# Designs tried in a protein design chat: miniprotein binders against q56y42. Part 35

Target 1, 350 residues: q56y42
Amino acid sequence: CSNNTSNITTFKPLKLPLFWPWQKVKMGPLSVSPMGFGTWAWGNQLLWGYQTSMDDQLQQAFELALENGINLFDTADSYGTGRLNGQSERLLGKFIKESQGLKGKQNEVVVATKFAAYPWRLTSGQFVNACRASLDRLQIDQLGIGQLHWSTASYAPLQELVLWDGLVQMYEKGLVRAVGVSNYGPQQLVKIHDYLKTRGVPLCSAQVQFSLLSMGKEQLEIKSICDELGIRLISYSPLGLGMLTGKYSSSKLPTGPRSLLFRQILPGLEPLLLALSEIAKKRGKTMPQVAINWCICKGTVPIPGIKSVRHVEDNLGALGWKLTNDEQLQLEYAAKESPKSMIQNIFQTR
Key: E = the ipSAE of ESMFold2; O = the ipSAE of OpenDDE; V2 = 0.75 times the mean of E and O plus 0.25 times the DockQ between their complexes.

## First folded at step 19 (miniprotein)

Design p1 (at its last look DockQ between E and O 0.90; V2 from the best seeds 0.88)
Fold by ESMFold2, look of step 19:
Structure p1 (fold): chain B 350 residues (1-350), chain A 98 residues (1-98)
Amino acid sequence: as target 1 above (350 residues)
Amino acid sequence: SPEEVLQKLDELFKEIQEALKEGDLEAIRELLLRLWELVYQILELAREKGNPEAIELIEQFFEIFLRLIEAFEYGDFEAFKRLLDELKELAQEIKRAL
């Protein structure tokens, strides 16, 4: 909009976010879009069939997300397979640098990356150096969020304390605006919160698998702790890695390398899939859009993956509207009637 | 002891293969964590003895192991089986280097 008022002071008209009635949400000191995007597929030849010929399409998908107000992008130093190790970060950095929409304002993108708890990361200085390497691959001077990718408490509790100190040092050195954790269980989440609080470091986020297929007692306990302590839950795999899309059902199972997983889980999901389908039809939406909207309604920030412009277009349709309380309860009841759920990350133990 | 740890390694690979044959995904999840923990113990033993050849092989093992975990989470059991075979072969190299 143009501002035509002639006052002593001039004003710009307010512009509503494209995702209204949703607004940007607090994530510690950060303001992020109510949905972000994950980049696990970027550089992953093994599972996602990445080829460099896809880069232009990925860049267009990134630009579409930006145009629609998305500012949160999640990556990891371990994303990319084989000789493409770290490629997800390199691609994200390239797209940020080359973006015409971000020219001169690249810092408006909130980059969240994750540092793998490799067994050779044994000093806080080594962990800080992992952060510097990520910044180098991304070609940026500061991360929005530096995240410890998983807890080492179950097998190397002394390493974990070193990695926690590494997060503190990343913040104190100005390498990150905030820190987060991924794949933390309830007990460890409280412990790191207390550790960081006494050191003045903002724990802004906890990233776990959270969806209509992953909302059991432990995941709800994590969410409750996040709500109490002012930590934003970032929900990964909000579509159950394809289980909640409606592409497959108990009567239409996939073939191929993932068929065993789908055959084991999908037949137990009929009540949930029916509830998703009914609400999607009633609202004129897709089942993915309903599932993602539900995550947002629960106060989490979902990060569905992006591989194409089409996928971003569909996922953006999860924004701009809100499930009613009755629709949320219908989905939750149907999820409780569905006896199968996604398996949690191996490192999410306590 | 080192012999006990290496015996447990062979047993874990067998248990993972049996759990996969049975389609018991939660068993696989627990066994993968046990395998990770055991290989971490093997790495500590190699460090204590100052065995750089074994350390390098074990670090390669962890890099491949992360891909195995990702294949499991994604549900690509063709990739999972291939990566598990690679890890079994690497485990034999690690045993020889120890």
Scores: ipSAE 0.882, ipTM 0.947, lowest interface PAE 0.7, mean pLDDT 90
Fold by OpenDDE base, look of step 19:
Structure p1 (fold): chain B 350 residues (1-350), chain A 98 residues (1-98)
Amino acid sequence: as target 1 above (350 residues)
Amino acid sequence: SPEEVLQKLDELFKEIQEALKEGDLEAIRELLLRLWELVYQILELAREKGNPEAIELIEQFFEIFLRLIEAFEYGDFEAFKRLLDELKELAQEIKRAL
């Protein structure tokens, strides 16, 4: 009597993503998840204490995001400190490649990298070579989105034209599916859009700091221009470095390196933290989930940082529901009562 | 003049250190942009002179400066101070090479 132990391959039911495919967001020729993940912490030893022993945890976090239908991952060629320069792209490329259980979803990954406007990138060819170096680190033949990381208009306007031509050449060579920018203000965003449009290159995205702590006149103007021009706004720092999490308040300040920044912004943030807490309780959600959901409701694609499985799980809870218009207005009103906003990037143009 | 540019560099480092003592984050932001612009001009001058040593030191300066910006944006002012001191030392090396 041969005991045929039938290996019952337990088909783990494919958990349908909470939002996919009916909540896909257009970003030029691409269709992305309503939320992406940022990878700035990957390889950052100085500020995050990155160690290679964390790579398995980062991989698990990436895979969980991908399993749940997140397909947008934001990185940069400048991410990673010292000898770990480009480590974020190397890790992302490794994790995409090694996600073997997710073969069908690997092809859906949209990598959005940002190319630094380094002062030594003086030719369009050198900027195209930066794109090739990112492709090599990512171990892929084509990027989803190639982004200019910041504008040089304020200090090197001649370099900026060279970098814009570099974006054109990346697109024409098929190295990127689309092009985007980061840290562009409203006036400079129109200029690059028009420059690219006349060359048949669609500007698909503008990445700026956008949150309940960064929704000033300039951010609203950028959003309006993006809506008019068919550009998708990517919102970085949607949680205001964790100020929108409810972990900290004026009565519960953080200790250590970040204490100065938090001491300046947390006082007077009580109305916003209260509104976030009330809406979170009413919705059976967390304050971070409400803050991220607000960014989505405003028609942006937020890119919260990915550091652990728990952060992925928590952020995924921002999806599959929407704030009402009244809840959005309540949050926006409470945010306007805050006497201080987040500091903008030093390269943020007009 | 190259001398005036180098004097402005020392002044900017002093002003950043003063703004940091006052905790004026917007002043720091503006001064960091001015410092970037100034060092970019120094790099152009070094290129025009054909000074490869100064160019290499200035390229190193910009790599550290990006980490300084990240520290500022993240609000890690302990890392920011360390990186600012490193940039100040490297600025003196750049001055000696020009």
Scores: ipSAE 0.864, ipTM 0.942, lowest interface PAE 0.7, mean pLDDT 91
ESMFold2 (binder alone), look of step 19: mean pLDDT 86; pTM 0.847

Design p2 (at its last look DockQ between E and O 0.94; V2 from the best seeds 0.89)
Fold by ESMFold2, look of step 19:
Structure p2 (fold): chain B 350 residues (1-350), chain A 98 residues (1-98)
Amino acid sequence: as target 1 above (350 residues)
Amino acid sequence: SPEEVLQKLDELFKEIQEALKRGDLLAIRELLLRLWELVYQILELAREKGNPEAIELIERFFEIFLRLIEAFEYGDFEAFKRLLDELKELAQEIKRAL
């Protein structure tokens, strides 16, 4: 009936996955990619110069991550500055909803958000309401992980007990599949683990600053507790806020508002930067890829930030390979030679 | 007393500014936690007195303070300076409302 009978064969190279399904990582009841992405920059006018004109590139970066098997995305109810309060969650929800690759599978994305321990969150019901507000901004029915953003133990221990009960209630009401904490030190981490275990609530993750610039005795103790108790460590700032990229050195300090921080830390890093550079050349990788791969090799899940398609492309190159034990030891010994390390969050407890 | 707590607030801003001038980031970290705790005490006092104007100002203070903490963590000390000045000005408004 029709004269259109052309059937041409097209050849397209097969895409190999960056990691196989058996390389996924357990986080309580969840199965997540060995690397996730953080969304701190989304809606942040103050530190990152966010403008809505950037949204299309952010969406493309999100889709690139999904296409390569990433399913963990970390956000927070405090992400977004000024009038863009909550914008990071709104953007993530929009991108999940609009994704063609996720049609009918939106629940396969593991959304991890964080609820700020604001001084006006004084009842467990108020904390549960913060979770409902996050779900509304995200336009999803259930979070993968609901996280307490920081401990109040150092200044308001009674508030913290209320927030812990709030996490229990979030789980019991089905608002989250699991709970986590951020910026908890080793002693407080054991305490909340025991508290939640008694109540049948899965503490699946502890999110702290962990990297070749943040692997001191306390951070390693947190890691050890996580390994023993079956808690997955999520590594934030895996690139040391850019110090592990090789873009800067003691002779190439940044100009502008971040110069003070870099001037304090970077001069002592030359042995580590050389080790990263040597391994990167040997492996045909970039220094950021080596630094992120190290976090993965330690059994943590790093969450580098998403700012552009280019940054996601580079960070994805951290997947699909592993540093040898000798390379890991080389990096760790070089890192221990550094006289300085990153400063921890002001709320991180003992 | 309320007057004693407000005097400590002014002194703490001065200490943070001096630590910033000498580049003492560890001191700033500890001083920021002390400032957070002190303003938490001021909020408790405002709640006990039933002073809704002061409570609203203090809650706004904490929202800006979170941005100050983020600027510190990111290492943007120009944003840090501007936010610290804004908080210092807001602290004077809080004093007037109490």
Scores: ipSAE 0.880, ipTM 0.946, lowest interface PAE 0.7, mean pLDDT 90
Fold by OpenDDE base, look of step 19:
Formats: structure tokens, C-alpha cells, sequence
Structure p2 (fold): chain B 350 residues (1-350), chain A 98 residues (1-98)
């Protein structure tokens, strides 16, 4: 009696894609998912309490994102504290390499790193070498997007020109598919765009704080310039450090070190939190999903942070649907009723 | 003068500490930018003098300062205070090296 053990091939149900390939967002020469993920927490011991024992959890979170068609991952060469400097890039490179079950999707990964404008990066060659060091940590031959992390225009305008020429050289050498900037205000964004355009280098992205807590006049002006110039706005902190999650309120402040910031912003945020909650309930979505979806509806690419599988799952729920124009206006109205907004980066230029 | 720059450094640290006591986050943001600009000028002066010890200390100052900015942006004011104290100590070492 030959026991034919029928190999029940468990058909993994074809998970329908959260978004169609034609819903990919153009970012210069690149096509990216409508949402990316940020990796700032990776290697941050001081503020996030990163430990190497978390690497497996971060890998699972990365793989889940990649499985669901997320292909934009934002990092920086300055991410990671002390001896863990560059740890975010090292982890991202490791996870891309080890994602063997996703061989076809590995080649679709767009790594967007940010190069710090360190005061010792005095030559274009030194800035190109920073790009090479990021490539080495990432274990890849070419970046998707090389970004200048901030402008030096306010304190070192001569250094800024050197860093801009460094971006040109990175592109010309094929070290990056495209170039981008972070923390550029409207006037300085036009200047770098024009500088790069005259050299045949496309400025593909501008990364700023953009959310329902950071939609002031300046952010709207940056967005308008991005739309005019064909630049894609990348929105960092789309959840306002968690204030847009509904986990906290004026009556339910976070305990510990972040209490001061939250105590200043949460009072008077009730109209926005209510609007988020009502729309979330109506849509069968979470408040974070609504807040991220708003950023997408505004034509930005939000980059929420990856911290766990659960956070990836929750954020993926922001895809495959759209807020109506009326729901967007309701949120924007409620956001304008808030007496306080998020503080901008110290290097955010005019 | 180098002496005036070093005096302004102490004043900025005092003003940041006072703004922190008031919880004036906008004032802190502006003062942090001014502190960055001032320390950048000190680095240029140290380079012009050819003082490698001062340069190394100032480069370390900027590395810690980036962590201070991250603490500010994240709203971890306990980490911010610790890092600010470390920067104040390092600023005194820089002053002794110049």
C-alpha cells in the first residue's frame, strides 16, 4: 500500500495589490509607490531605544512593505547614533539583499538617502565620497535618489554651491538615478532647481514636513512650486509624531520626555481629531490611515516610519482608496482651526 | 573678534536654557540656528588659524548638535537637556583650544 501523500500545495491566496501599477507616482525618472517608508528609527538608540535585537522585526516589517508593493525607502547617512552611525543604510542594504523570496521586487526598490551637509564636506569630491559611502553601506551600485539633507544657504552659501555641484557629479557619474533635496523653502527650491536644470540634472523630489499639522502657507507654497516645476513632494512626519493617531489628546497626554511638545500642540487640536475620527469611522479606516491618505490626496508621497509589522499593516491600509474632495476640505478646515502647528526643521529655508 | 564670538556662544547657551524653562519652542528653534551659525564661524576661524585640536573638537560638537536637533524635533526634551549640557561642556573645551 503506497501512501501517496498528496502535497497539498497551499495556494497562498493572490493578495490583490493595494494599488495598481498605473497608480505608481512619478518621481523624475522613477516610479514609486504612492507611499514610502522612512527608516529614521533604525539605529537610533537615544530617542527610539534601538537595539540590534530589533533587526529581525525591522526585516519582517520591510519585507511586508515590499510584498505589498512599497518600493520607496527613505534613509540618511546620518541615521544611527554614535557607533551606529549609518546603521539605517546598513540595515536597509541587508534587508534588500536578504529578501530572497522577493527577487523580482528587489530590483524595484528605490532607495532615497539623504547626505548630511556636514561642515567638513567642503568639496564636491567629498560630497560624492559621501554618496559612495552610502552605496557601500547599502551594498548597491546605484541609489534611486540622492538627497541633500538640508540647505546651508543661511550660514554657508559657498558650501551650498559645492554641495549642489556634488549632486551634479553624483548624477553624471551614475551613482544616483535622480537627485532631491530636503528642508528647502520655496525660494531656495527654485534656485537649486534652476541650477540643476541648466546642468541637465533633474530635481526629482523635495522632502519637507507636510501633514494636517504642517500645512501652513509655506508648505502650500512649496507644494505649488513642486507642482509647477514637476518636483514630487515627499512628506515626512505625516502623522505629526503620532498626534494625528488619536492615541493622545489634551486629556490623555503621553507620559515621559515628549509630554512638553504634546502639551503645547494637543490643546485646540480637538476639531481636527474629531474630523479624523468621524471620517475614519465612516470609511472603516483608522485615523492614521486617513491622515496618510490625505497626504497622498494632496499629491505628496508620505514616508511614515517603519517600527514594526503592525505599523506597516496599519499604514498599508491608507492605500487602495481616496478621500473625497469634501472630506479633504473638512480635514483642512479643521486643521486651520488648530491654534498651533508643528515646528519646522531648524534648517528649513525660505 | 574671537573673544566676542566666544562671549556670544555663552549667551546663546543661556538663552536656550531660558527658552527651555519657558517652554518656548519657537525661540529654541531660532536660537539653535543661531548657535549652528556661530559654531560654523568658530570652525572657519579655527581652520584659518590651523588649529587641528580646535577643529576636531568643533567637528565633534556638530555631530552631537545633530543629535540635539533630532531630540528637539522628536520632542524628547530630557534627551535635549542632556545633549545641551554635553555641548556646553564641549564648548568650554573649544574655548580652551582657541
Amino acid sequence: as target 1 above (350 residues)
Amino acid sequence: SPEEVLQKLDELFKEIQEALKRGDLLAIRELLLRLWELVYQILELAREKGNPEAIELIERFFEIFLRLIEAFEYGDFEAFKRLLDELKELAQEIKRAL
Scores: ipSAE 0.862, ipTM 0.941, lowest interface PAE 0.7, mean pLDDT 92
ESMFold2 (binder alone), look of step 19: mean pLDDT 86; pTM 0.848

Design p3 (at its last look DockQ between E and O 0.80; V2 from the best seeds 0.85)
Fold by OpenDDE base, look of step 19:
Structure p3 (fold): chain B 350 residues (1-350), chain A 98 residues (1-98)
Amino acid sequence: as target 1 above (350 residues)
Amino acid sequence: SPEEVLQKLDELFKEIQEALKRGDLEAIRYLLLRLWELVYQILELAREKGNPEAIELIERFFEIFLRLIEAFEYGDFEAFKRLLDELKELAQEIKRAL
């Protein structure tokens, strides 16, 4: 009696892609998913309670994102606390390498890292060496996007020129496919764009805080300049640190250290939270999915943070649909009724 | 003068602590940038003098300061307060090395 154990090849159901390849967003020479993921939580012990025991969970989250066609991952060389400095890049590099079942998708991964404008990075060569150190931690030969993490224009304008020349040299050496900036205001964004353009280096991205809690005159001006100059705006903190999730309200503040910030912003946020909730219910979506989808509809690439498979699954639900213009206007109107916006980065320039 | 810079450093720490007591987050944001600028100038002065001990202490100050900025952006004011106290102590060490 020959027991023919028929290997039932479990056909993984062909999950329809959440978005079509033609819905990929151009970012200079790169083609990226309409949403990326941020990795600030990776290696952050102080604020995020990172432990190395979480690495398997982070890997599963990364793999699920990659399986669903997410190819943009944002990191920084400064991510990771103390002895874990650069841990986010190390983890991302490990996960890219170990994603064996995804070999065809590995080559589509766009790593966007941010190089800190440390006061000891005084030469273009030192800034290029920071890029090499990121490549070493990532275990890759070329970055997708090398980003200046903030402008030094407000306190060290001579250093800024050196860092800009460092971006040029990174591009010319082929260490990065494209260059970008973070925390640039409208005037300084034009200056760096013109500086790079005259040297044949395309500025591909500008990363700023952009959400329903961060859509003031400055953010709209930055967006307008990005559209005019062919720069892609990357939206960090698209969920307003979780204020746009509906988890918290004026009557339901977070417990612990975040209570001060939330007490300042949650009062008067009720119209926006209501509009998010109503649209979410009407669409059969979550409030976070609506808030992220708004960022996409505004022509930005949001980079929500991920810590778990659940966060990836929830954020992936922001894709494959769009808010109507009326729903966008309803959200924007309700957001303008909020008396307080999110605080900007300390280095955010004019 | 180096003495005036060091006096301004103490004033900025006091103003940040007062702004924190008031919950004035925009004042904190502004004062943090002013503190960064001031400590950057102190680092330039330490480099010009060729003081390696002061340089090392100031570089460590900036590493902790980045964590302070992250705590501020995240809204963890318990972590922010602890880091601010650590920076204030380190500022006194920098003053002794200059």
Scores: ipSAE 0.872, ipTM 0.944, lowest interface PAE 0.7, mean pLDDT 92
Fold by ESMFold2, look of step 19:
Structure p3 (fold): chain B 350 residues (1-350), chain A 98 residues (1-98)
Amino acid sequence: as target 1 above (350 residues)
Amino acid sequence: SPEEVLQKLDELFKEIQEALKRGDLEAIRYLLLRLWELVYQILELAREKGNPEAIELIERFFEIFLRLIEAFEYGDFEAFKRLLDELKELAQEIKRAL
């Protein structure tokens, strides 16, 4: 009798949290952590003030991410300013080779890089050579994901066909395990998906600006298409350039050169910032952690920036828990009440 | 004509500067794509003419242009203004080489 009633009154053990780093998610033929890190700042003297004296902290941040199960790192052949062009890739490659945390398992790191659609990349062979140059800077034999950084369809449609063929050749030559695109809108996503599917090349990812400040009709359409076609959305700028951190408000603007941008967007975000703050307090988390967790809950893989050990420590707190459906709806309703959202990349297509 | 294309280049720089003065970020976004498209056309003209000096300058223009786009997206409008001035100066060098 008591045995029969004990099962009714006991709690079943809970499943492990869906977002633990060791519970990887599928991205085409790849298995990646539910959050990755972006390396845009590495080598950017102009906008971030990069200096080589920072390399030791960047390496420590990279190693902390690895130790905590992060295996996806996003870079690009255009990252780095001036004579540091390509420096982001060089640093990532160095850190992979020198990392004690890998101990001979460097292939388990998924390197995603992006190849700029420069106007002088006019043959598929030239685009393949860009991939080889990236592999040389990274000092690895194969990329996880080779990404076309933006579409040329709106201004140079013949170039785009050449670049798509270049992605096919990168895959056929074994230079990449899969391919992806960045800044593609709904129509171009369907077109490249069909093109690559016919040729047996896995389109594993679409990388776009997606966040609580970038979830308008077009972003939701992109997400829907990705879900239908089996493409993993990689969400960049998940914190809206810092607007979702709670550090700033309409009455507490940043004092530097970014004040103009923040003045354009921060007014009217009070409902969203309040909702983020309330949920963060309730969960014992930070507002950035809630914003990143929301991206994960939507089935995307966010790639917040990696600039310091503290940044990695903070962002790792977005893992290990899950917003409830009610909390997700609360955030989404608050975000939809915003009079403005983030400005999209200039190359973002329809 | 080549002169008309180069006049359009000067006009786009002016339009971008005016949009920045009024804080119209969506206008700037649109105008930057128009500028990219125009310089792409100028590069094609330089290639058809077989003009390696102009081609080299235009390729350097595109490298700096990508930094301008990054400054816009990051919201650093002090860097944006400096890079825009640098591109305007380079545009004059390109005109002389054509």
Scores: ipSAE 0.861, ipTM 0.939, lowest interface PAE 0.8, mean pLDDT 89
ESMFold2 (binder alone), look of step 19: mean pLDDT 87; pTM 0.854

Design p4 (at its last look DockQ between E and O 0.87; V2 from the best seeds 0.87)
Fold by OpenDDE base, look of step 19:
Structure p4 (fold): chain B 350 residues (1-350), chain A 98 residues (1-98)
Amino acid sequence: as target 1 above (350 residues)
Amino acid sequence: SPEEVLQKLDELFKEIQEALKEGDLEAIRYLLLRLWELVYQILELAREKGNPEAIELIEQFFEIFLRLIEAFQYGDFEAFKRLLDELKELAQEIKRAL
C-alpha cells in the first residue's frame, strides 16, 4: 500500500493590494499610479528633523506604497540638507534596490527627480552631469522623468536655454525616459513645450502647487494648457502643508514656527474645512483622502509626502473611489470663499 | 556699478526684514526673487573679474538661499530668520571679497 502523500501546494492567496490603484494614468510614454509620493522630507534635517534612525521607517513606508501599486516617486537632487545633500535620491535608490520581496514591481518604479537650476550649471553638459549624478545616487541606469526644478526666465533667460538643451541631451542620451518641468506658469510652459517638440522631445509633466488651497486662475490655466498639450500635471502640496487635514483651525492653530503662515490662511478657511469634513463623513473617508481625491478628479497626479507607514495608509485611502461632480463643485465653491490661498513658489513663472 | 549693486543688496535685506515684521508673505516672496536676481548679477560680476574667492562665497550663499526658500515655503519663519541672518553675514563677506 503505497501512501501517495499528495503535496497540497498551498496557493498562497495573492494578497490583493489593500487599495486597488485605479488604472494607471499616462504621463508621456510612462504609465503611473493616479497618485505618487514626494520625498522632500528625506534628508531634511532643518525643517523636518530628519535623522538616519528614520530610514527603516521610510523604507517600510516606501515598500507599503509599492505593494499597493504606487509606482511614481518624486525626488530632487537638492533634497537633503548640508552634508545630506542628495540624501532623498540615495534613500530612494537604496529602497528600490532592497525591495527584494517586490521583484517585478521594482521594474515598474518611475523615479521622477528634479534638477536644480543652480547658478553654476552654465552649460548643457553640466546639467547632463547633474542627471548622471542623480542616476549614481539612485543606483539606476535610467530615470523615469528628468525635471527642471524651476525656470530661470525671470532672472537668467540665457541660462534657461542651456538647461532646456540639457533636457534634450538627457533624453537623446537615454538617461531619462521623459522630461518634465516644475514651477512653470502658462506662458513659459508653452515656450518649453514648443522648444522640446521641435527637437522630438516630449514634455510629459508639469509640476505645480495644485490643491483646494491653490486652484486660482493661474493654476486652472496651467491645467488647461496641460490638457491641450497632452502634459500631465503633477500636483505638489495637495494637503496645503496640512491645512486641509482638519488637524488645525482658526481656534486650533499649530504651535511653533509655522504659526504665522497658518494664522494668515486658516481664518476664513472654515467653509472649505466644513465641506471637506461633511464629504469625508458621507464617504467614510478622511479629510486628507478627500483633498487628495479631488486632485485626482481634476486629472492631476498628486504627490503627497511620505513620512511614515501611517501617512502612506491614510493617503492610499484616497484611491479606489471618486468624488461626484457635485462634491467637486461643492469643494471648489467652498475653496473660493477662502479669502487667502497658499503662497506660490518664488520661481513660479507666468 | 558694483557699488550700486552692493547698496541694493543691503536695501533688499532691510526690506525683507521689514516685510517679515509686517507678516507680508507676498512682499517677502517678491523680495526673495529680487534678492536671487541681484546675487546672480553679483556672481556674473565676480566671474568677469576672475575672483575665485568671491565666486566660492556666492555659491555658498545660493546653497543657504535654497534652504531659506524651503523655510519660507514650509512656513518655518524661525528657520527663515536664522537663515536670513546667516545670508546677511555671508553677504558682508562677499562685499569684502569684491
Scores: ipSAE 0.868, ipTM 0.943, lowest interface PAE 0.6, mean pLDDT 92
Fold by ESMFold2, look of step 19:
Structure p4 (fold): chain B 350 residues (1-350), chain A 98 residues (1-98)
Amino acid sequence: as target 1 above (350 residues)
Amino acid sequence: SPEEVLQKLDELFKEIQEALKEGDLEAIRYLLLRLWELVYQILELAREKGNPEAIELIEQFFEIFLRLIEAFQYGDFEAFKRLLDELKELAQEIKRAL
């Protein structure tokens, strides 16, 4: 034949953007999207003004995240206020069960929940029962990740040993595929890692406040330990409660109940906010997308909140690209020039 | 002694209120952990005495306290003030029941 079509039979490599949702990352025995979503607001009437009339939009937001390859959703047994205690887990379970895209594939969603270290959880059996109650609210037979929500070491070290044994039992009974911790400091993180390793239980994750506003000495030490020990850091509050969005500044402070916190921190953030704005403009991205992408570039899995379809659309724009090393250094330098940082969780241990 | 622990509870509430008036968020963070630790100690005392009325009130205290901590971390200081007042009232009920 006179037509040479040999190129048709040879596939050229495609240029693939980095951090696509289907480019899963390891989290112990699990494979998760490079970004997940947090469900803290689901059922929170006190602080977010949750109403059941919002459930349809939340479900649509959840389904959009799934359609775009997100498989990690983080919740907790304490999420939901007043009569809506546990409502976040109930909503997540409902959305998983009702999803048409997940019909027959519900186990492909990695559900991460957290069990509060309530003072009445004093035996390993009680802690295992908390896990069973979460599974009941979620209407699933197994969690992806069961997390101890905070350490009791500073005030109730004997309770903590019981809670650690409870995590082991959850895994041994097949209630969770892996375990994690939240709000653990460097010393306690090493201790629980060593404990779980001797019991053959995969500590897959450590969840802490980690962002361009929360990267001080202790948070960087936690990150270093995670990297060394093969623990995936899950970054909560990656946008600093909205301070990294560009919506507010020293001259445009929020007027509501959060104004005291913002007044304390925002005026010190000008170097960081300028660096975020410059990079966002250069990349054709938003400041939230740059801040979330930075967390991913550090090898963490950020879990921004999921409240609306627009939030999911915006946050998905953090995927499919990667900050250059120079851009990462620019942001980190600007963060170091900013004298203010987020206040850590009161339970974060040494 | 049990009397010293209960006196310390009243002092911590006053310190938290002073820190809030001054806008000293780091002081509030430290004091909230101290309050949590102290109420945990009070719960242990109620358990040692076999006092189910006090135990139930203290468990209710911890439920509200977690919401106080969430309000602090979210930065909602109007909710924080209201929840702190609720905890002060409940603390008096706990002292009476002990």
Scores: ipSAE 0.859, ipTM 0.939, lowest interface PAE 0.8, mean pLDDT 89
ESMFold2 (binder alone), look of step 19: mean pLDDT 86; pTM 0.841

